# Designs tried in a protein design chat: VHH binders against q8kes1. Part 4

Target 1, 126 residues: q8kes1
Amino acid sequence: MNLKVKGARDVFEYMKGRIPDETKEHLFVLFLSTKNQILRHETITIGTLTASLIHPREIFKAAIRESAHSIILVHNHPSGDVQPSNADKQVTSILKKAGDLLQIELLDHVIVGNNDWFSFRDHALL
Short names: E, the ipSAE of ESMFold2; O, the ipSAE of OpenDDE; V2, 0.75 times the mean of E and O plus 0.25 times the DockQ between their complexes.

## First folded at step 1 (VHH)

Design g11 (framework vhh_gefurulimab)
Fold by ESMFold2-Fast, scan of step 1:
Structure g11 (fold): chain B 126 residues (1-126), chain A 122 residues (1-122)
Amino acid sequence: as target 1 above (126 residues)
Amino acid sequence: EVQLVESGGGLVKPGGSLRLSCAASGFTFSDYAAAWFRQAPGKEREFVSAISSGGSTTYADSVKGRFTISRDNAKNSLYLQMNSLRAEDTAVYYCAAEILTGYYDWESFDYWGQGTLVTVSS
């Protein structure tokens, strides 16, 4: 189904029930149309997130294959603390720069907890 | 029973400045995304500026660098500081608010004020 996302709450709602094991960190990418409809999502990593494990080439290669206009990055914090780590900020910076260069916008990075979320865009961190 | 009341509109000469205010009742702006829109006679309503609940801001290209949106949570008010005003800025300005999900494209807002008229002319 083509679901439209208007903000981070819609992203959080979409991801509800789609995280296979909430005891582990997962990094997902959502591929969006020009109307901000979710075309597909894809798991990028499972386990502790670090900037050295993120390869913009592979993420944007998938975005191009999906004909995505923009992407949203999502990951969960098993601790329930949705505040971004320094590694989260570094990953966001790397992917924002890559997206700007390729003209596939990194629209947001959303950190999801059990009943809370954090949006980089909503906090002017993107 | 959410209500938004704009004020601060008036007649100003080109190059002048004006500060619009929007007072909220029935909700607190810190929990909402908020925006300014405008509509000139015979034209469609257009987006001017927005601020998210977390404080990030966005501006239409036509006003970027001239207008500044801000929020005062203690006064439960939204502001638009308008500098270097042009005849093309003449419009009714509307305050709008949306609960916490509408900031990716700024397409729609649930709550609207009555508007305040800004006229820029010599």
Scores: ipSAE 0.174, ipTM 0.613, lowest interface PAE 2.3, mean pLDDT 84

Design g12 (framework vhh_gefurulimab)
Fold by ESMFold2-Fast, scan of step 1:
Structure g12 (fold): chain B 126 residues (1-126), chain A 122 residues (1-122)
Amino acid sequence: as target 1 above (126 residues)
Amino acid sequence: EVQLVESGGGLVKPGGSLRLSCAASGFTFDDYAAAWFRQAPGKEREFVSAISWSGSTTYADSVKGRFTISRDNAKNSLYLQMNSLRAEDTAVYYCAAGPLEYFDWLSEYDYWGQGTLVTVSS
């Protein structure tokens, strides 16, 4: 059965234990159904996040293939500091606009630390 | 025990303004999202506005530009400033609180007030 996410806490819980190597920065996308159930997650990038490494076309191609209604971005900071960088904000803006155009909403971007998380939605950064 | 109490409702003429207040007891707004909903006679309850624990706001299209939601965590209170009121704004207004969830901007919240009546008539 697919897990239903009700907010950023559920996203944090889902991704904790699913990061292959916490010494590296990973960017993931979660594909969600109309009922906000996680259909699948995929790794987008491994290593330092920059806007130049983000290709909306490829992310939304995967979302369409998964028949996703919406997506959530998740990434970790190996430092454990969940505050977003300017690159994190830029990536979020790019994908938010692409999702709006394609009618596949970017519901949130969650940065996960060791025992904490940061939600872009909760901070009006999305 | 958690309680939300609305105040500030009343009778106002079209084009007038009102400020609604919602006072929380038994918990603090610091960690909760809060929202205003309304229900007119014979209609379903509809979303009006919401504010996250961080201060992000959203509004129904019918009230955008006329209503402003705000919170004062030190006073443990939520407000709705209503300007340029119209006859169709006549409704019982409810304050709601709970975690802001991804589908919850229009969904049911955990805690609800008893409502305050707003009547807009000439």
Scores: ipSAE 0.048, ipTM 0.369, lowest interface PAE 4.0, mean pLDDT 83

Design g13 (framework vhh_gefurulimab)
Fold by ESMFold2-Fast, scan of step 1:
Structure g13 (fold): chain B 126 residues (1-126), chain A 123 residues (1-123)
Amino acid sequence: as target 1 above (126 residues)
Amino acid sequence: EVQLVESGGGLVKPGGSLRLSCAASGRTFSSYAAAWFRQAPGKEREFVSAISWSGSTTYADSVKGRFTISRDNAKNSLYLQMNSLRAEDTAVYYCAAKLYRGTWYSPSQYDYWGQGTLVTVSS
């Protein structure tokens, strides 16, 4: 039924086959229960990620609606290079602060490539 | 994503001190919340102490004031300094880690475990 995520590898595996067009960047949010089970996911943006286009209210509105305890941010790099950009880091900082204030934690930001991933938490960037 | 190995267990007299170490390999340990649990024969695994990825700590009431949890990210290691040891502290001590948050107190919330190290408090 609901998949429990233990770390970034589980997030990567969950996203396999769930990216509609792997030639484009997509930003997703995963909504998690208190047991870290994935309740649902939602596409936030499609196309090049820009911090100015990310509105925390829309993401956290959805999280509240889903009764999420926490969220995980996911986006893909069609190039396969999973290293975070400055825009990725800015978006992560904005959403971390919003989550802390609303008490819906941003547990991680996972960048997924073709057969690899990068976790902000795994690298102490969150 | 992380492998844990405990060391430092042994025989110690009541009132003595002992330091346990947990060495992590694989991914960066500093990104993990980590904990010490213990299990005496015939009993369930019980919470001892935890440290978050940001360094905040919590302790079971039975060990508050006597035990100190710490980490050294440069050495990719977790420690438990045990002071004023009592016979009831005798147990196998386990290092545990999880990448994502959740409750610190339940063994079921931890995804990575060491093999354990035996601590015996006896004369």
Scores: ipSAE 0.018, ipTM 0.320, lowest interface PAE 7.0, mean pLDDT 84

Design q01 (framework vhh_7qbe_3)
Fold by ESMFold2-Fast, scan of step 1:
Formats: C-alpha cells, structure tokens, sequence
Structure q01 (fold): chain B 126 residues (1-126), chain A 121 residues (1-121)
C-alpha cells in the first residue's frame, strides 16, 4: 500500500524534503490510484512557471503510463509566498480541462512554501 | 536516484549485539530491513513507518531487535541483541518515497547492497 492523500496538508507533507533546489520554481505532478494513494510523482518543469511551458500531453502521457486514476499538481514559490499567480491559475485551468476530457481528474493544485501551503480546491479555484 | 548504504555488519559471538545503519542519499518514506541467510530466501526482519509511530517485526526477532530511524539524517537503524547463529545473514535496507509497507519485499523499490552479519558460537 501507498500513502493515502486526504487533502492538501498530506500533499504538503509528502513534498517536504523532495524539492531539490528551493531557490527555483518546480512543478510536480502526483499520480494517484482510485483510493487516492500516491503511486509516484514526477518533475514537470524547473524554472519560472508560465502557461506556455506546460504541455498537457506530457503530463497525461505520464499519468496513463502510471495507470493513474487522478492527479495532483504541486509547485513551490521560492519567495515563500504561497498565493497563486495569474500564470498558476492559467496552468490550473488548462490542466483541469484536459483532465476532464481524458477522464483523469485534476483533484487539486497545491502551492507549497516552507511552513504553509495554498490549495486551489480549498479556495474553489479549480 | 536514491542510494542506500548499509554499515555495521561483522562477526559477533552468540548472545552479543550489533547495530546496523542504513544511510539514504535523500528523502525516504517507507523503510525496512530484510535478510538472506546461507542457502535461504530473503526474509522480512522489521519495518518502520515514516513517523516512527508504527513498527513491525518478524516473530523470530521480536523482543531482540529494535528498528528506529532519524529522518533528519536520512538514516535507518537496527539494534540487534541476543544474537543467535540463526541470525547469520546478509542484511538489506529497503526504502521507498511514497510506500507505507508492512513486511512485503515486493513493495520496496530501493535496496542497498547489504551488510554481512556472522554470529559464531
């Protein structure tokens, strides 16, 4: 069995110590089973997050390879400010729509800081 | 990539003690110890949850071995007391990023190369 995700706090705790260089922005995707257990995570981008750097095809190709039922996006802000940017909101919207079409749901997008986090789901931004 | 390095093995007399360590090159979630004795299949020894709040032991080692971990140092320990000749084996550290595992070796993705423990009479 794998770690079961019940909410954004579990995602934040899973990501502790897993960000290789916190001076840079990293986007990760977590692949989840039908029981919301983390199957694996993968780094999608490193560096300033922009909508043009996100390719839904690559993310969902990986999700299909992992036999994921759903995904969760995670990224960090080197500033420590977990409030989402407009680029973060655009990326979330694009991947939400792609997931809906492919029937691999984007359950949440979590922005992680050092001691706090921001959940798009908890703020009705998905 | 995650690398695990075991240490602390050696020759010890029956009734003696040894402490094994396993240092991971990065973060680990699930961790455990397995062993393989001469001419035997690999068997479960002990496992520990990420928080250290849950530990599981093979019946053959309960009361004699203690598993612990130090997450700040990415290190897993096995304190072995009251050693018996039957404990002679190569001891392997196993770990994973996301798996919480209780005693199945098929659930761990990362393994060390092992450290040899020989218990003499």
Amino acid sequence: as target 1 above (126 residues)
Amino acid sequence: QLQLVESGGGLVQAGGSLRLSCTASGFTYAMGWFRQGPGKEREFVASISWSGGSTYYADSVKGRFTISRDNAKNTLYLQMNSLKSEDTAVYYCAADYFLESWGTDSEYDYWGKGTRVTVSS
Scores: ipSAE 0.000, ipTM 0.103, lowest interface PAE 17.3, mean pLDDT 81

Design q02 (framework vhh_7qbe_3; at its last look DockQ between E and O 0.35; V2 from the best seeds 0.00; counts 0 for: pae E 2.5 > 2)
Fold by OpenDDE, look of step 2:
Structure q02 (fold): chain B 126 residues (1-126), chain A 122 residues (1-122)
Amino acid sequence: as target 1 above (126 residues)
Amino acid sequence: QLQLVESGGGLVQAGGSLRLSCTASGRTYAMGWFRQGPGKEREFVASISGSGGSTYYADSVKGRFTISRDNAKNTLYLQMNSLKSEDTAVYYCAAEWGLYDSYLSPEDYDYWGKGTRVTVSS
């Protein structure tokens, strides 16, 4: 049975041990079923996240391929500071809009630090 | 620890309206209203997601009650219209970490207010 995520904490727990290199930023996409079960995750990019490097077409191409009902974005901050940057907000906004159009909801964007996380959804940024 | 303080309760005539408020001392996530009437168990009234984009209501209050929140003010609201005697209860504000699904049970919430009393006279 696939793991069900109920909130950002569950996403954080899921990502523990799944980041290949904690010294680098990784962008992940979790593909979710209609019951918010993780079907799988995919590494999208490794390195500094910028709006120019993240294209909705790539994210949702993968989402469609996986027959995802919804997706969650996850990326880590090697610094441990989980506060979102302006770039993070921009990317999230774009992907949220794209997801709405495609009817593949961006359910959340979770920033993962060492022992903390930040949820865009929880902070009313989605 | 998050502190929740309810306000706005009072005596109101049947058919009347009342607006409850709940002020949180800090970071809030998903929030909800519960109520406990005389001799009854605490029951779900309404819940709202962290972003405010999703709302859920008990069948008994649908169409009459509206839950909303102002995250800038860390405040939760419950607009109660067309009040009935059956709505008489102590109303509790609750908060929990943001969940992606609805939370209809008291066990889903970690923080609770002390409650505000609503009395609807016939």
Scores: ipSAE 0.080, ipTM 0.496, lowest interface PAE 1.7, mean pLDDT 90
Fold by ESMFold2-Fast, scan of step 1:
Structure q02 (fold): chain B 126 residues (1-126), chain A 122 residues (1-122)
Amino acid sequence: as target 1 above (126 residues)
Amino acid sequence: QLQLVESGGGLVQAGGSLRLSCTASGRTYAMGWFRQGPGKEREFVASISGSGGSTYYADSVKGRFTISRDNAKNTLYLQMNSLKSEDTAVYYCAAEWGLYDSYLSPEDYDYWGKGTRVTVSS
């Protein structure tokens, strides 16, 4: 049923096979329980990521409906280059601030490539 | 299947320094150092994320110990300065801490070395 995630590797493995079209950028949100079990995931955007397309209200509305304790942001890079863009960093900052105010922590932002990943938390960017 | 081997322990005078190393048989992610003195549970010393970008220290060692890693060599280090008699313990290398959970408890780590003994003489 629900899978527990301990770190970015588990998030990468969960997303493997769950990205509908790996030739396109997708931004996902994972909703987690108090025990860091994945309750559900949801696609936020498809196509090139820009901060102007991110609506914290809709993301956290879904988190509240799912009774999520925390969230994880996941973003694929079709190029396989897992280094974060400035847009990735801006999106992360916006959602971290919103989560802090609502008491629904943004636990991590994981960028997934073909056989590698990048964790914002691992790199002290969150 | 992952093996961790600690080295660098020994006898040192109070105020001295030692550098501990831990070599892994393969790639590791988040890692830490724990220690256990006589009659005590294993206590947290320091931890480091997979990239080395995030580091954490127990209050008792902050400012004296530095954790670092060389991922090309699959090796974790603990530089111990200004050693005190209270630092006397067996030091254990631990791997695969869950970054989203605690890093403070031994149960947070999946793999352990056999330990290296550090004795600080007064």
Scores: ipSAE 0.356, ipTM 0.696, lowest interface PAE 1.6, mean pLDDT 88
Fold by ESMFold2, look of step 2:
Structure q02 (fold): chain B 126 residues (1-126), chain A 122 residues (1-122)
Amino acid sequence: as target 1 above (126 residues)
Amino acid sequence: QLQLVESGGGLVQAGGSLRLSCTASGRTYAMGWFRQGPGKEREFVASISGSGGSTYYADSVKGRFTISRDNAKNTLYLQMNSLKSEDTAVYYCAAEWGLYDSYLSPEDYDYWGKGTRVTVSS
């Protein structure tokens, strides 16, 4: 029943119909198995993303509880523009470092829009 | 079904150059080149991310081959310089869904071309 993800398009497709209010910015985390299967996702924040709203301890506590091997960050831009903001880059850097320390890899950060996405990993930003 | 068509193969003298192309029938993500020499298993040559931001090469071709892509034309390229007799093979274009899995194994690629023959003569 668990969806295997091979790349950011799979993440984009998974998120279709799973964003409660697409007019608001949401940040999600996906918890992945050793086989890159989505175990579940969790909403981290709703509203404009800032680095000060991100608490790695809370995110990785959930990841440990799920026995996640790795995680993926996902957020939507209500505008449909999928280019990462400076806040997106800051959040990604913080969580990458925390994941490296805890050995729970941040595989990607995927920004989803109307019919496209941006992958940090694909753009060598991760 | 996504279709991949290779072109640009042929006969070339050792030390020469050749450029392979692979045209996709639609949008693709990570792509790569594999080759199969006489009596050998299919082996990895090079790969490139969907955006073109990341590339990887087999050690045997590093510094001699350059992978690139033109996403407006849905076309993948392999520039092969300083060719050696050992480079003689059928070269296959391949496409995979993304970069979370291995790019080295043929099993991780979902779509394949029919191949183009490259022969390097002494």
Scores: ipSAE 0.262, ipTM 0.614, lowest interface PAE 2.5, mean pLDDT 88
ESMFold2 (binder alone), look of step 2: mean pLDDT 84; pTM 0.866

Design q03 (framework vhh_7qbe_3)
Fold by ESMFold2-Fast, scan of step 1:
Formats: C-alpha cells, structure tokens, sequence
Structure q03 (fold): chain B 126 residues (1-126), chain A 121 residues (1-121)
C-alpha cells in the first residue's frame, strides 16, 4: 500500500506472499496513482484464466472508485512457467483497449512465477 | 557506476536529419533522451524500455524522432528527422531502473554530459 512500483520486478516483489493459494491461478488488478504508487490490489478471478470470465466493466468500475490513474494486471502460473498463453494475450488485449477508451491505462500485465516474472509491456505485447 | 557518453551532435540545416548515440556499460536499463534549449528547462524527448519493446515520445517530436537501442552494445540511438530550429538544444542521455518510464528527470539515476545540436534555418 502506498508502495511505488518502477517496473515488473517491483510488482513481483509486492505479490510475493500475497497469493493465497499458489496451486491455483489468480488474476489480480493493482490500482495505481499518477506516481505509480499502489493504492490497493483486488482479486479478479481464481482458476484458469479465460477471456469469457473477464468483465472489463467490473475491473474499471473498481479503478474509478479507487481514483486510479492506471492499473496493472498480475497473475500467477502454478507451473512456474511465466510465458503467456493465448488466453493471457487475449485478456490483455481486451483490457488494454478498454483502458485506452476510459483513459485508465493498463500499464502492464505481469505473470509471476516462483522466482521469475514476465512483463507484457517489456516484450511488446501491450 | 554506469557511465553514459553521448555523441553525434553538430550543426544541421532545418529539414535535415541527425543521429545521436549514447554508449553505456553494465546491465540493461530503461533509457531516455532529454534536451535543454537556450533559456529553457530540461525537457523529455523520448524513452525506451530495457528490452526495447516499449517507446514513448514527447508530442513535440512524435513522428519526427525515433528512439532505438542495441542491447548487445548497450548503445541508445535517437534518429532525428525533419529538424526544426526549435530542436536546437543540448541532448542528454539518461538511464534508470524504471521500466515504466516517467518523463520526469528525477526518475532517472544516471546522466551523460550532453551533446550539442544546432539547427540553422
């Protein structure tokens, strides 16, 4: 809370110890201030990530209530493989477009593993 | 520890092109270009993520300037096209651990000494 994130590594460190059950996929959203301080985070889904389970309205409704300037998506892969699936890429594309329309930027999507992470932004997937 | 050295500045005619380079040592950093014209504050020009996957530009240079990097050589480039007299400035290379690049100078940890670009009309 009130922690400033400079990149995907800081997101990884913030989420360390904050995933309730690492044997399951969790999708989180982090709400950020104009200075990239974490205002809070929220669990969006638990279980296999699919585009049909993600509702942009609910994510951005929460972002508006938090007065967030931007958001970051975070999810874990229980396998430890941080490479994105096609479903991960579809979800990211949908939320990126929604954020652009609402002027609440999807700043990054970070996949966290045991001791590694993957940033969509850093790999030109965002 | 990290040292940044700019090169490629000089005199160029309006409408012309110039390419600046910045060499660095060490590991990957997010990098950017800033400039300071006569009597002005240092202003943001462009930035690039450590992988090169994301780039950002100031509105004043968008469509004319291109930022790129060669990570094998830790070299940053700024390709400047369609130069205008108002582009006259000392250009500074900057590096930071900040992957989501803020245009604010205080977010950058390392700075070069600058290279002068003069655009004549």
Amino acid sequence: as target 1 above (126 residues)
Amino acid sequence: QLQLVESGGGLVQAGGSLRLSCTASGFDYAMGWFRQGPGKEREFVASISSSGGSTYYADSVKGRFTISRDNAKNTLYLQMNSLKSEDTAVYYCAAGTYEWLDSTPSEYDYWGKGTRVTVSS
Scores: ipSAE 0.015, ipTM 0.302, lowest interface PAE 5.8, mean pLDDT 83

Design q04 (framework vhh_7qbe_3)
Fold by ESMFold2-Fast, scan of step 1:
Structure q04 (fold): chain B 126 residues (1-126), chain A 122 residues (1-122)
Amino acid sequence: as target 1 above (126 residues)
Amino acid sequence: QLQLVESGGGLVQAGGSLRLSCTASGSTYAMGWFRQGPGKEREFVASISWSGGSTYYADSVKGRFTISRDNAKNTLYLQMNSLKSEDTAVYYCAARTVYLTGGYEDSDYDYWGKGTRVTVSS
């Protein structure tokens, strides 16, 4: 049975060991069922995150193909510092608005480090 | 099944302080405190995200009450300062296991304690 996520800690545990090269920034999207089970994840970008490189159309196209009810955004900081950048906040805002319009909710954005994480939802940034 | 046990209630004089605790038998996500005063419906008091990074308060308690949690002990706390007679109620601990469900309504929570009574004498 698919893994059910109850919060950002479960997202962090799921991503542990699934980042191919921790020396680079990776942006992932997790596709979730109505019961918050992870259906699949997909790598969206590799390299420094900027809002201009994010294409909501492609992310939500994949979500529709997966029959996802909601999505979670995940990325790593090679520095290990899980605090969000202004670019991280801008990307989150763009994808939240797109999800609201398409009725595929962006449940959270989780920044993962070595043994810690940062949840946008836990810090009222979503 | 998840169980929540509240403790720390009692009789306190107006202007006093009291700390409530709630211990969960297992892992929770978001948690909150609700209360029900004499002859009133149950109302929201405060809620806290799993990491403790987000806290929310009812306007009537903001600045006087502080919610916190210790995840290693599966324990939720409510520090109540500057208590008023209007704070007299049975206080209920609530927990949700559904990711990112809102924390302000009774229906947002799946698990509830049996309550602990707080009486503030004026």
Scores: ipSAE 0.016, ipTM 0.254, lowest interface PAE 6.5, mean pLDDT 83

Design q05 (framework vhh_7qbe_3)
Fold by ESMFold2-Fast, scan of step 1:
Structure q05 (fold): chain B 126 residues (1-126), chain A 120 residues (1-120)
Amino acid sequence: as target 1 above (126 residues)
Amino acid sequence: QLQLVESGGGLVQAGGSLRLSCTASGFTYAMGWFRQGPGKEREFVASISYSGGSTYYADSVKGRFTISRDNAKNTLYLQMNSLKSEDTAVYYCAADFSYDELLWGSYDYWGKGTRVTVSS
């Protein structure tokens, strides 16, 4: 059965143990149904996150293929500090605009650390 | 266990003002106010993000009510001005935003309410 996410804590718990190498920064996208069930997740980048490495076309092509109603971005900070960087904010802005145009909502962006998380939606950054 | 405690309700004459407070027992993310009047369903009043950078108001209260928060005190406020008899209700504080929101103002935690009566 697909896992339903009710908020950022559920996203954090889902990603816990699903990050292949926590010493490296990873960006993931979660594809969600109309009932906020995780249909699939996909790794977008591995290594230092920069906006120049993010291709909205590829992310939303995958979302359309999965028949996703919405998406959630997740990335980890190996340092454990869950505060968003300027690059994190820029990536979020780009994908929010693309999602708005395509009507596939960027529901949240969750930064995961050691035993903590940060939600863009909960902090008025989405 | 997160607790939300509302206060500040009372009896006030139409055209008057009242300030509601909601104190949380700990950290909260997004917060909001809802109300339920006599014989009515619970309705959204106002919401505010953690930073205070985003606020949203129901059309019926826009321009009259102001939502604010003091994160150092874990306290949410609703300043109610130009009160009308139709504002008579039990007012509820709510905290932490759920992804399952179909209507704005879906929240994970709720207070017990504070009663506001506006005499006409």
Scores: ipSAE 0.136, ipTM 0.551, lowest interface PAE 2.7, mean pLDDT 82

Design q06 (framework vhh_7qbe_3)
Fold by ESMFold2-Fast, scan of step 1:
Structure q06 (fold): chain B 126 residues (1-126), chain A 123 residues (1-123)
Amino acid sequence: as target 1 above (126 residues)
Amino acid sequence: QLQLVESGGGLVQAGGSLRLSCTASGRTYAMGWFRQGPGKEREFVASITWSGGSTYYADSVKGRFTISRDNAKNTLYLQMNSLKSEDTAVYYCAAKYTYVEGSTYTPDEYDYWGKGTRVTVSS
C-alpha cells in the first residue's frame, strides 16, 4: 500500500518517526507516482546542509530508477525553526531547474520540526 | 505572498466578447475563474490543470467561454464569447496550492484569490 500525499501536512505526518536522529539535520527525497503516492524515500545527506554537497545527478538517477513521476525534498531543522536558510533556497532552486528539464517535477520542499513544518510550495517559493 | 491580478473587464453589449487575464506573482498550479452576480453567491465558471491538459466548465458557459493559460508568463485567460446579460458579474481568478491536480468546483477549495474584475453586459 502506498500513502497518497495531498499537501505538506501529509509529508510532515509521513516523516514523523522516520527521522533517525532529530538532533542532526537530514535531507530526504520522496519519490512519487502519477497519483502522488509515495513509492519510496531516500536519505541524501546527514549533517549540515550545503548546496555544494547536493548532486542533482544522483537524486534524479534515483528518481528515474524508481520510475518516479515527481519528487518532494524534505529536511529537518534540529533548532525547531522551520524557516528556510539560504542553503535551503539554493538547493531548492538547483533541483527545481533540473526537474523541469527532466520532466520530473520537484513538487515541494518541506522543512519539518517536531510539531511544525514549512512548505516552499505553500509560500510560493517554488 | 502570492498575488493574483485580474484585468480585461468592462461594459460590453449582449452578443459581444471580452478576454479576461489573471497574472500571478509566482508559480501556480490548478487555476480557475469564479463569478459573483448581483444578489448571488460566488459560483464556478471554469478551471484548468497546470499542464493545460484538462479544462472544466459550468454548464451555463460551455461552448461560449474558453479557459487557457501561459505558464511561462504566469497568466490565466478566459475568452468570453456570445455574452448574455446573465453573465454580468465580478469575475475572480483563483489558484490552488495542492499536490492534487484536477477539477475544483467549490470556492473554499482554492487557496488564493484576486480582487476581481467587473463585467457588465447590457441588453
Scores: ipSAE 0.067, ipTM 0.422, lowest interface PAE 3.5, mean pLDDT 83

Design u01 (framework vhh_7ubx_2)
Fold by ESMFold2-Fast, scan of step 1:
Structure u01 (fold): chain B 126 residues (1-126), chain A 118 residues (1-118)
Amino acid sequence: as target 1 above (126 residues)
Amino acid sequence: QVQLVESGGGLVQPGGSLRLSCAASGFTFSDYAMTWVRQAPGKGPEWIATISSGGSTMRDDSTKGRFTISRDNAKNTLYLQMTSLKPEDTALYYCAKDWYLEGSFDYRGPGTQVTVSS
């Protein structure tokens, strides 16, 4: 069933139980329809996030292939601290700019911890 | 149980002002962005403004200079200050939580009616 995401909590709940190894940092992208239904998710990186690990071309190529209207970034912090790092903010900025140019909106970036989350959109960081 | 209850609407003359309130319960209000939406008679819903949990705002350009969204996290209350009201502002005003998609109303209140006429 295609899950419709109304906000960051739905994203957190979708990702719960879908992280293969919670001791490692993972970056995922969620591809969304015009009605904000999750079409698919894809693992982008495993391990410590740096700007050098992201390739906007490949992420948006996948979004176009999926006929996605928008995307959401999700990553986990194994520490449980959901506050964004400088690297998280850099990754978000790069992908937001690329999405704006391609007209495939980066709708949110959600950091998931053990039983908590942080939404860039809810904090006006997008 | 998520509950949103709007209040503060009423009949006002053109050029007048109103302050709308939205009382929230059943969730941690301070963790969520909150939105004001209106629906005029015979029209679809129209987004007005969103305020983040931290207080940053995004506003529709057509009302941005006349309407101000704000929140009081200690009181679990969302506000909309409306000034220089026009007949075209006549609508049912709703607050909403977790609104990623325009026109999605799964987490909205019953609304408060604003009528601008002389």
Scores: ipSAE 0.018, ipTM 0.324, lowest interface PAE 4.7, mean pLDDT 81

Design u02 (framework vhh_7ubx_2)
Fold by ESMFold2-Fast, scan of step 1:
Structure u02 (fold): chain B 126 residues (1-126), chain A 118 residues (1-118)
Amino acid sequence: as target 1 above (126 residues)
Amino acid sequence: QVQLVESGGGLVQPGGSLRLSCAASGFTFDDYAMTWVRQAPGKGPEWIATITYGGSTMRDDSTKGRFTISRDNAKNTLYLQMTSLKPEDTALYYCARGLEWFDSYDYRGPGTQVTVSS
């Protein structure tokens, strides 16, 4: 993909219409080039987000295959409430540390609602 | 409606000091990190400093000895204290919500002009 993202609003706009079933929670990863262009995105989990369901090896294996320079996490809340849960914060911390070790930066984690979004980076939670 | 309004810019002599203010409205101010960015004529935006909702700061190495970012959550106001000003500090100074990845902010003020000249 050739869309350059400058921040969380661009991520929110990109995800519009790309969530297959908005009644369910989905976790996506976006793979970015050195110029922060979206190379592609991939669904990682479907269903309630919990740290025990997240496997950093699989996420970063995919990033390496895509030759991604960095990644962005995106997930939706079917309730429309974009405030992060403790599980969301825990997952973010785990993946940030893994990205730091592998030198594939986790640029942001964006929670998307219907007409709203929450950026971990904008709230200094990343 | 998110609104950010900067003030406190003006003309100052080299070696002088200025304090910039940014009044925020239309959102819960203390839930967000806040940033100062400047842009000189013919140049791209330059990040100066970010302050988290809790008060921790991240600062650009070239200015961190002379510039201090702070906030007053009770007043929904962000500040930038500038000391030992140099002609190279001449720029339009913007207040922005959050920390953008590429010096492009969806929620920023119109800016306040700082001119450092004898």
Scores: ipSAE 0.000, ipTM 0.184, lowest interface PAE 10.9, mean pLDDT 82

